# VH-VL binders against Apolipoprotein N-acyltransferase (lnt): the designs that were tried, part 25

Target 1, 229 residues: Apolipoprotein N-acyltransferase (lnt), of Prochlorococcus marinus subsp. pastoris (q7v0g7r236to464)
Amino acid sequence: WQTNMPTREKTNFKNQFINDKLISAQKIALSNDAKLLITPEGTLNNNFNLNFKSKIRMLAGGFRNSKNGLRSSLLGYQIGDKTYSSFIDKHRLVPLGEKIPGFLNIFSRGLSAVGGIQPGSDSRFFKWKFTQPLAIAICYEITDGFKIRNAVKSGAELIISAANLDPYPRKLHYQFLSLARVRSIENKKDNIIISNTGPSGLISEEGKIIKLFDPNTEQNDVVNPNFSI
Key: E = the ipSAE of ESMFold2; O = the ipSAE of ESMFold2 at other seeds; V2 = 0.75 times the mean of E and O plus 0.25 times the DockQ between their complexes.

## First folded at step 7 (VH-VL; framework fv_rovalpituzumab)

Design v1 (from u1 with heavy chain G105S E106D; at its last look DockQ between E and O 0.61; V2 from the best seeds 0.00; counts 0 for: pae O 10.0 > 2)
Fold by ESMFold2 at other seeds, look of step 7:
Structure v1 (fold): chain C 229 residues (1-229), chain A 121 residues (1-121), chain B 107 residues (1-107)
Amino acid sequence: as target 1 above (229 residues)
Amino acid sequence: QVQLVQSGAEVKKPGASVKVSCKASGYTFTSYYMNWVRQAPGQGLEWMGWISWYSGDTTYADDFKGRVTMTTDTSTSTAYMELRSLRSDDTAVYYCARGGYEDWSDYFDYWGQGTLVTVSS
Amino acid sequence: EIVMTQSPATLSVSPGERATLSCKASQSVSDYVVWYQQKPGQAPRLLIYGASTRATGIPARFSGSGSGTEFTLTISSLQSEDFAVYYCQQYNNWPITFGQGTKLEIK
């Protein structure tokens, strides 16, 4: 009998794979003089640790444990970090006196399927040392224009929209893109979209799609958003 | 003991391809990357690219994109580098070199013995 | 891509003397620099990584210094076995790049 497979936990192999992808992404980012690496919602699994020190500032989609339960978050890694040093948690949307449109219903059903995620802070403003202030929308949060607008009023210079669109049909991917364009227009800010299987790219403050990657393709690329009021 | 043992010297004609092997032993290869570096006679070192044993991800230097393919076979602990459309200026010693995850994997602590590839017109 | 420039191209030094080898990066590479020694017919040997950390088994007469764009390898009290070609390499960015080498010769 041939034994040619290492005997390891499934989780160890998955973590090694994620670390391989992150190292590759960081090498590409550094080679292009990028200042910030952004990954989609849910890229990191729960209790994930880098097995290397981050060599670039990275805002990675993942999960963290808090006293109130598991949180879906963007996790901030400074240069030298093996574990995140900053975060912004996903927050549940509360429609104000209206029915949830079909697009939002689909998002809400997908988020319910994630299960066990606790609501985070209302604020979508994220200030991080050595970077511009950011307005963060994780998945369905792109639908809450008031919270994104408040983050921009608080000084956010760029919108980052991160999502995992695996559980959603292709029609919803285009609706997500359209809504991200609206947020860019109404706030006069560029919007970086990063998703795992849906649209990723750069939307200008005028709502123009500057760059859009082919969906369902693993890509690492550098975009240069405008920072303006 | 970490060892990287490469396949033997080869002589090729222009336009042919070559596939150099590098068998790794003495360490847990899943924690490391494999790099390929070449050295033309009387010249310095030139990085060609790297490959991950688990993800299969590769990164190739621009000068070799489209002509190089790096692969691994975990069942035999062997990495491969294939260079196609050989030219006379591809005559060089080709090295495999171990990189790892800790503190940036791109410095090379262990090197193979080298494989001389001669391309003569 | 980052160009690594070594100087001098050749250094003639007598055994027992000090050799100083220079390596300059075209842009900052922080302290992500390594030094290798290579003798004829052999693979490179890791001497220094992280600009200043000696690899396991490397004699104390080898030392490295520098950060950013300027890096130095110093060999105090040269031994006969130290006459070889020395390469610097940056590992901050890909593509990985090497200096062109400094040949250390017996005077």
Scores: ipSAE 0.006, ipTM 0.519, lowest interface PAE 10.0, mean pLDDT 75
Fold by ESMFold2, look of step 7:
Order: structure tokens, then sequence, then C-alpha cells
Structure v1 (fold): chain C 229 residues (1-229), chain A 121 residues (1-121), chain B 107 residues (1-107)
């Protein structure tokens, strides 16, 4: 699901809207016999719970409270869940500092717009019940080829790249896509990209763009990645 | 008390359009979904589609996609179903039915009284 | 789309007897099945949802069971007002689909 919802406009009163959109997305996914629904980074609000029991496995971008502060995460919902039962936290926050390279400095502007996100664990390997092992990159984490390579070496069969690129210039959207292609090529794995206002689609293990959704539109569609060893 | 009150019976010619209204009262309608179901004379039930009062999102059954438009007007608490390019086999009773937004349910606990649409030459 | 097949098409039973209505899905729908009752000239009435949960105000003589592909509506002691057409519906997948109906008649 490409949500096309600007990050700064999300508020607590939008929970009904998000739930309605999630129900619609799950209905579309089920009607197309999809096995997994993925939403972009930051789709769900802090402490969000579904007002329904999930009818499909879903990895939803959102936030969770931990004892160390707020985390940006992909939240895992099994069939029947109203609250997530698994998660993988964003590990690297965009660095702060005046000496940051231009590309990373652009990501730093995005962090200030979100505010208060704490780092999670450094592993990008995610083994989730009823799916093949995954390598997960949230936003700028796609730039860390070492961590993605390590997840693939640990057995990950597919790369999932989730982002919210709304606070960033359009040029960075292309750079994000290019980095995702590089990760696919160097690891010989398909990469599913899901973003709010930037590129979403499927990149093959050869770096070929198999499908790319139009940016700045709300879209739901099914892709069939290859799970390669 | 939950009430769904539909517009009255209509007689149309083939090729025309019909717009059926369904006024909701007695509940917080923006927390629920509106569905449209039809029943041809002596036949079973056929789901036509679904609309969210809150977001305006719709999902139409394939047999009606391209011919049906569902809308809502929250200021009047009224849902609408328009079926275009009518054929004689569109003669049916058309129901609005409440589906759940909370605890997502596509089963229908309250139904309108039905609107008979007759398509004849 | 998921096809819901009801049997029998017509069931003739005496008041006070037990009626058993069957509904079969063409693929698994978990427990996302609902049963409706419809009397002539009326809208359908919700009886059972979630395969086995009675809706508010539905008498205890109505019970539902099943999971996956096979579902049953049982009326344990038929009353005169129970003679109607009964529909099953799945709500696991879009599009929503109904069974063709079982007419429950007085023998």
Amino acid sequence: as target 1 above (229 residues)
Amino acid sequence: QVQLVQSGAEVKKPGASVKVSCKASGYTFTSYYMNWVRQAPGQGLEWMGWISWYSGDTTYADDFKGRVTMTTDTSTSTAYMELRSLRSDDTAVYYCARGGYEDWSDYFDYWGQGTLVTVSS
Amino acid sequence: EIVMTQSPATLSVSPGERATLSCKASQSVSDYVVWYQQKPGQAPRLLIYGASTRATGIPARFSGSGSGTEFTLTISSLQSEDFAVYYCQQYNNWPITFGQGTKLEIK
C-alpha cells in the first residue's frame, strides 16, 4: 500500500481514517490472494491498535513505545491480531551534525520533522512466522549495505525497503530507488520498496525495475517477488 | 434506534440510470460501512459494493464495476447508490445494509426496507 | 471469488422438530460466515455471525457451527415463525458472496 499521506498532517484523530484505509487495503489484498500486506514507514501512529482483527499477515510501518523511548518500526500483525505481535525497529537514526555529507544531511532534516525517535537493534534480519526470512531496511537504512548483506548471509531471501520520503526532496526519491537497486544487485535478491510519497514497487535480483507505482498517488497492488537462495 | 430508510420504488426504461438513497439514523454512521445488496424477484442476494462514510473509499463487485457509483453525504446522513445503463435483469429490490467499521465486519446487522427498481420497456 | 453452496434447496420439517441447514465454501473462510433469515416481503435478518455467535435478540434455538469450508445452522425446536428462507454469507474475502438460500417449509 502506497499511502500518499504527508507525515506532518497525521494526528491522533486520524486513527479512524487509518483503520478504514487498512480495512480497504486488506480487502484488496485478500481478493487478490496476497500473502502479505506491507505499508510504508510511519503509517501507524504511536500506540496504534487496529479496531478489527487483521485478516492477512501485515507488516505496517509505525511507532511503538519502548522503555527507552519511541521507536520507528515495522510492526507485524498475524491473522487475528488487533495489536502487533512482532516488530523490527529502525536501527540507525539519521545523524545530526554540520559535517554530514549532503545525502545524509537531507535525511537529518527528516529526523527533525519526526522528532524523538530512538534507535533500535542493529540487525536487519527478520524471521517471521509463516514467511521466508527477510532483510528489512527502514528509510535511510538502505544505505547500510553491510547490514543488509549480513541479513542475506544469515538466510534472508527477500529485501523489504520501507520509507516515508515526504519530508525529502524529489531528487532523494530517485537516489533511494537507485540504492535499492544496488542492494538487490549486490545481494542477488528481489527488493520490495514501499513508500508513502516516493517510489514503490519491485526490483529484481539483477537490479531491474519490474514494477514501479506512480508517486504521489494512493495505490494498492500485488507483486510477486522471487525468493532466491 | 438504528434506522435505514430508503427512497421509494422506481420504474425505469432500459439504458436509464437509477439513484437509490439510504438515510441513516440512530447511530454514529461514520464508524460503520454502508453496503448495497440486491435481490432479483424470486432469487438470492447479490452484494454490489461497499463504501466508507469516513474516507469515501469504495469497493464494487466485478459485475457492477463501471456501472455503479456509491457516494455518501455526511451532512444529511445519506448514502447513495447509482446504477447506470440499466438492463431488464437489473429489476430487483435494492437494499442498503450496515457493515461494521469497528471490529471490521462485512456481515450486515441492519438493513433498509428495500427499494424496488423495475426496468421495463 | 468464493462460492457458497447451500443444501438442501428446500427443507420440509414439522414444528417442534430439529432442522439442519448446510453451507459449503469453495475455499477456506475460517470462521467468517454469517447466517440470515428472510421472510417474504422483508429484508434479511441477521441470525449468526462468526459461524457460531448469535446476534442480539436471536433465540437460543438457533445455533451455528463450522470452520474452514463447512458450516451448519441448526434450529433445535422449530417454531411457526421460523419458516423462511435462510442464507449463508462469507465475509473472509472480497467480493462478499451469499449462498443461494435454503427454504424452510412446513411439512
Scores: ipSAE 0.013, ipTM 0.546, lowest interface PAE 8.2, mean pLDDT 77
ESMFold2 (binder alone), look of step 7: mean pLDDT 90; pTM 0.923

Design v2 (from u1 with heavy chain G100P G105S E106D; at its last look DockQ between E and O 0.49; V2 from the best seeds 0.00; counts 0 for: pae E 10.1 > 2)
Fold by ESMFold2 at other seeds, look of step 7:
Structure v2 (fold): chain C 229 residues (1-229), chain A 121 residues (1-121), chain B 107 residues (1-107)
Amino acid sequence: as target 1 above (229 residues)
Amino acid sequence: QVQLVQSGAEVKKPGASVKVSCKASGYTFTSYYMNWVRQAPGQGLEWMGWISWYSGDTTYADDFKGRVTMTTDTSTSTAYMELRSLRSDDTAVYYCARGPYEDWSDYFDYWGQGTLVTVSS
Amino acid sequence: EIVMTQSPATLSVSPGERATLSCKASQSVSDYVVWYQQKPGQAPRLLIYGASTRATGIPARFSGSGSGTEFTLTISSLQSEDFAVYYCQQYNNWPITFGQGTKLEIK
């Protein structure tokens, strides 16, 4: 699901509105026989719960509270869940400011707009009941090819790249897409990209753009990667 | 008490359009979805689609996609279903239906009384 | 699209006896099945949801069972008002689909 909502505006929306959009997205996904629904980084508000039982496996961008503070995460909902049952937290891999490459520095500044997030583990490997292992990249994590390669070497069969690109210019959207293609090529794995105001689609293991949705529109659509979920 | 009251029967010619209304009362309808189901004479039930009262989001069954438009007016608590390019086989009773909030609104605990639409020439 | 197939098309049973109606899904729908009763000139009435849970106000003689692909509606000790058409519906997947109905007739 590509939301096309500014990050600030999204955080002020009522939980009911988000739930209605998720129900609509799940109904569309089910009508197209989808097996997994993925939403962009930051889609769910802090302390969000579904007001319905999920009817499809869903990885939703959102936030969770941990003992040491707020985490930006992909939250895993199994069929029947009203609360997430799995998660993978965004890892804070920020280099020193003066030595940050221009692209990464811009991502880091956008990240600070989210506010007081806390670091998660540095592993991008996500193993989830009833699905194949995944390599997860949240936003700037796509720039860390070592972490993604390590997750693939650990058995990940598909790369999922989720981002909130709202604060970034269009030029950086192209760079994000290019990095996603590189990760697919170097690991020989399909890469599903989901962003709120940037590129969303499917990149093949050969780096071919199989499908790319119009950025800046709300879209729900189904893709079929070459390696099963 | 939950009530779904639909508009009266209509007679139309092939190629025309019909717009059926469904007025909801007795519950907090903005937290629910409205479904539309039709039944041709002597036939079974056929789901047409749904609309969210809050967001206006819709999903239509493939057989009606391109011919149906569903809308809501929260100020009057009324949902609408418009079917265009009517054919003789669109003669049916059209129902609005509501499902329980906590279980998703995919099965229907309350139904409108039905609106007979007859398409003949 | 999940096809719901009901059998028999017509069932003739005497009042006071037991009726068993069958509904089969073309693929697993878990327990996301409902049963409706419809009398002539009326909207359908919800009887059973979640395959086995009786809706509020439905008499105890109505019961449902099944999961996956096969489902049954059982009506014990039939009364005169029970002779109607019965539909099953799945709500596991979009689009929502109904069975074609079983007409319950007095023998």
Scores: ipSAE 0.006, ipTM 0.533, lowest interface PAE 9.5, mean pLDDT 76
Fold by ESMFold2, look of step 7:
Structure v2 (fold): chain C 229 residues (1-229), chain A 121 residues (1-121), chain B 107 residues (1-107)
Amino acid sequence: as target 1 above (229 residues)
Amino acid sequence: QVQLVQSGAEVKKPGASVKVSCKASGYTFTSYYMNWVRQAPGQGLEWMGWISWYSGDTTYADDFKGRVTMTTDTSTSTAYMELRSLRSDDTAVYYCARGPYEDWSDYFDYWGQGTLVTVSS
Amino acid sequence: EIVMTQSPATLSVSPGERATLSCKASQSVSDYVVWYQQKPGQAPRLLIYGASTRATGIPARFSGSGSGTEFTLTISSLQSEDFAVYYCQQYNNWPITFGQGTKLEIK
């Protein structure tokens, strides 16, 4: 094969490659009677469009352009969709900030929010048409136990943890897995973990690792989180 | 024009293997999927499986799992289907087939001419 | 898997008359059904996709209808070249499956 394509045509090549991978993944999922296909954070690139109508309900990690800039999201595709019809955006993690010694704290009393991030807008509760409510954690959001607990209190029946762990050391991969187990235990809910280069699998509501796929390999497999043990 | 040209007829003994080729032309092969379908003499059509040119992912029909291997060679724009442990009831015409370009669909608008494989029992 | 059942197995009809071929799915396949024509020694030829849409170059005498579980191929004025075997196929779910075929023969 020899192609001398301009840079912009290489962007179209990348979209076709991703579409080919998604078609393959949907074919495999359908051949195994899966009801929902989930992909890791960042699977779809910027300005991505499906070249096909989705054959399965899919939550795909990707990006969307919003009025306030680019958002990392899980994008919801119903059967028949070529464009996502639902989404849940990754929250910007609120920094813990630098703590100032207590007696000099008069100039740093403010615990006020800066910007447009509001408590209600950072909910991890996600409800689709035709599916049970979900608790969603994208990457570092697994560290926020309060948001996940609030989603479960609101009725979420399953935790989905999507991540792109490629930029992080393997020690952080282990920490991610450990945090996912804690969230499953404290909320008594199964947790599906989907990552591109780190741990992927199913954690039971008791924190047991039901299945863990090899990292750094492409794997498509069906798990049954409901009442499996 | 899009063409799928398959290798010639083969005669094999029971227990042997056969590898049928399908050379694609008239489109960018890395953007397409290849399916294999067979038809025993006087019988209907039976889907065997598919392979993605990009990912190498395969899915095989249950009747062929463990006996079939599908591969591609991008340098020659050729897909291959190998069927092992041949039995006399594997005598059939084997087709490669693909669906529409750029829209994923599991129906086939282009078919190879077919390759007759005869298992000599 | 989804079973596609065609009827009749053989249909004898005179040229110029109308033929009606049936295909039933074991569960709903929406409108994800195709029809193929196959003549001896040839690969299948796509006639209809999406249950009712003619493929490019297919004469208007071929029409498809149906949704859900029942599908029909109608050939409104049979030509001598239309005597062949016809297969339906669903593509709603994996694995894809074909009907067993209906042979259309000259009476």
Scores: ipSAE 0.006, ipTM 0.509, lowest interface PAE 10.1, mean pLDDT 75
ESMFold2 (binder alone), look of step 7: mean pLDDT 91; pTM 0.929

Design v3 (from p22 with heavy chain G31S G33Y, light chain D30S Y31D N32Y; at its last look DockQ between E and O 0.47; V2 from the best seeds 0.00; counts 0 for: pae E 11.0 > 2)
Fold by ESMFold2 at other seeds, look of step 7:
Structure v3 (fold): chain C 229 residues (1-229), chain A 121 residues (1-121), chain B 107 residues (1-107)
Amino acid sequence: as target 1 above (229 residues)
Amino acid sequence: QVQLVQSGAEVKKPGASVKVSCKASGYTFTSYYMNWVRQAPGQGLEWMGWISWYSGDTTYADDFKGRVTMTTDTSTSTAYMELRSLRSDDTAVYYCARGPYEDFSDYMDVWGQGTLVTVSS
Amino acid sequence: EIVMTQSPATLSVSPGERATLSCKASQSVSDYVVWYQQKPGQAPRLLIYGASTRATGIPARFSGSGSGTEFTLTISSLQSEDFAVYYCQQYNNWPITFGQGTKLEIK
């Protein structure tokens, strides 16, 4: 190994690695005729740009700079894009006087430890002109049923729950799954769960787990959710 | 000039393994995927799989899964394809070939010169 | 798996004439078709990608056309170096697949 590599060269290696992973994921998605590729929270690094033109519509977990600071976001890429054209930002929990389950206290401690990330809009409705409207929950946001229901009432046809559960104990992974099932039942919408080390899969509008991948493994797969109005 | 130079011809017995090397020149070139394609004597082309230079991700054609291993060494700009449990019908010319990275389409714009592997009892 | 079928298997044609080679996919591959040329003892050479786009350095006498399931390679004024085997390949779906080849012979 060369010990005198410049800082720029190390940065370029990480960028190329992420691009190679994204190309592999897009090739798999295209080979299965997928219409949308979704990646977990935090997949893309800050200041990330694709080295290739996206061949599929993609919602990728990553970061963006806003005038109010760095945001954790789900970034939208259309076909032909090298930079995202749409986004929805993660937001912090807003206390409403409710008793919070102990599992949320752990999330709150973890979120406070990453205090450099700025909160985004509290709306979970995401209208992206290349897909039907979506309800988006990033990590702990799945706990706020009123915001998800408001997005569905605004016309969202599918719920997407994206998370990075690396920092959290395994029992919180099951609680996350249970919350996602509740959101599907109460809103009568399918819910796609995408996480890096936790549960990923498809939950039906009746709360039935249609597909669930083994946690803590890298997996790519195609699901066909039912859009319900 | 972008160039792929492969290792020399090999003669093997059934049951053995072979490892073919493919050295890429033009360091920027290693950003592309490396494909492996074989061609039996007098026959057409058969795709074996591809490997990403930086992530190491591989996809193997179903007929070769379990028998093939593809690797890269980015420090030497060299890709490797190892085929195990050789049979007489594995006699072929084995090519490495690159595809375009920016468009990441699955066609091959630069090919190695080929490596003849002969398997005979 | 998408089967690519080339026809004819062998095409005999005189120098200076036009040659037309056909490639049929078992299902739609949109315009994700590529054509290669291969001479004996040599690696394939990229001619056409995207069904109709010439690769860099390929003479204008080579042209491609088609979409969906039927594709054509046309060589409009055959030169002595054009007598070779030609392969089509689809890259719409995995696994990528090649046609069986068309040998272009001097008549």
Scores: ipSAE 0.011, ipTM 0.554, lowest interface PAE 8.8, mean pLDDT 75
Fold by ESMFold2, look of step 7:
Structure v3 (fold): chain C 229 residues (1-229), chain A 121 residues (1-121), chain B 107 residues (1-107)
Amino acid sequence: as target 1 above (229 residues)
Amino acid sequence: QVQLVQSGAEVKKPGASVKVSCKASGYTFTSYYMNWVRQAPGQGLEWMGWISWYSGDTTYADDFKGRVTMTTDTSTSTAYMELRSLRSDDTAVYYCARGPYEDFSDYMDVWGQGTLVTVSS
Amino acid sequence: EIVMTQSPATLSVSPGERATLSCKASQSVSDYVVWYQQKPGQAPRLLIYGASTRATGIPARFSGSGSGTEFTLTISSLQSEDFAVYYCQQYNNWPITFGQGTKLEIK
């Protein structure tokens, strides 16, 4: 069966679906007394606005327009926001030290499927009103240990690793998890991993996997990371 | 004319199930949530849960989780609430009520007329 | 879940007088409180939402106030049709919860 839906209506249906899922996620988070809701990279569409005022602080993966082009970002919504009030843009990384052959090339090929994304600020430190300072890694940024270490030195108390691993093979999912564990160990900070298709969970500052949720399953859950400096 | 029209009164025995319908008219139903609220005779209001017309996502109150199922049929603009394993203390008037999708607000601005469900042996 | 406690349970007042109904939440609900009126044999009717905003078609004699944990519905000049049961509801947290009701009776 063939449908003749206009492109604008297809976008509207998608946005309504995203809003409904976000409402459900916020209601689940509130019923569990969560303080911060985090969604994977690329959850929100470009030019996305909530149809509702956020009832919980939320870091949502999405896109934003800047004067230098389209950015992939984690978008910050304070309580009461319908439009994000803060953000941290994904930054393009080039490895300077020892490389993992093929791994970075696979990430590079994946970027062509996302479209014309421009790099943002190179800092991974994110300070947001009413939350602890965070070190943010979006997808391949987890490979840059120096940027994450610098964010921790600047006072970040928790590492947030957000990714969309849909286009990547299973081996890269395991490598993403392994890199997140290394970042937790070397910085002595808990790391929350949020991915769409790949691993999501909590890694302790000792590198132990405290929780790991099944890949390729829609899941909402609450974790309590430990903070240490 | 914005209105919610519910199915008629029902009498059931303990252990049975009941499915109440609520037909929406006069508005764009995908812009709203459907809530279900019940009221035992001479008692106050008790929220049972809601369902999104658009996604079909539901949230149920703890007291009804496991016994209630809420569904929608967008082709007929009708919402349904099914309560299973009925007990005599489930005797109540059951209301459907819409809440706005916009503003994430769960107050109910339009109510159905109510459906009396009587559970007796 | 958030408990909404209404007082008094029954309020007896004469037509033309002022009625004040109270609703207290067990924890802060900001201004996400709504008031309903219910007459016998009828569905509830929305009066006030957002603690203080009158719904469309609601007479000006109805007013709401409060924030946080304490909320008030005031009816400034009671008419005969205002004698009913009034419920408050919070919509800040799931599950949404109602107060037990205040019955407003003719003295």
Scores: ipSAE 0.005, ipTM 0.503, lowest interface PAE 11.0, mean pLDDT 74
ESMFold2 (binder alone), look of step 7: mean pLDDT 90; pTM 0.925

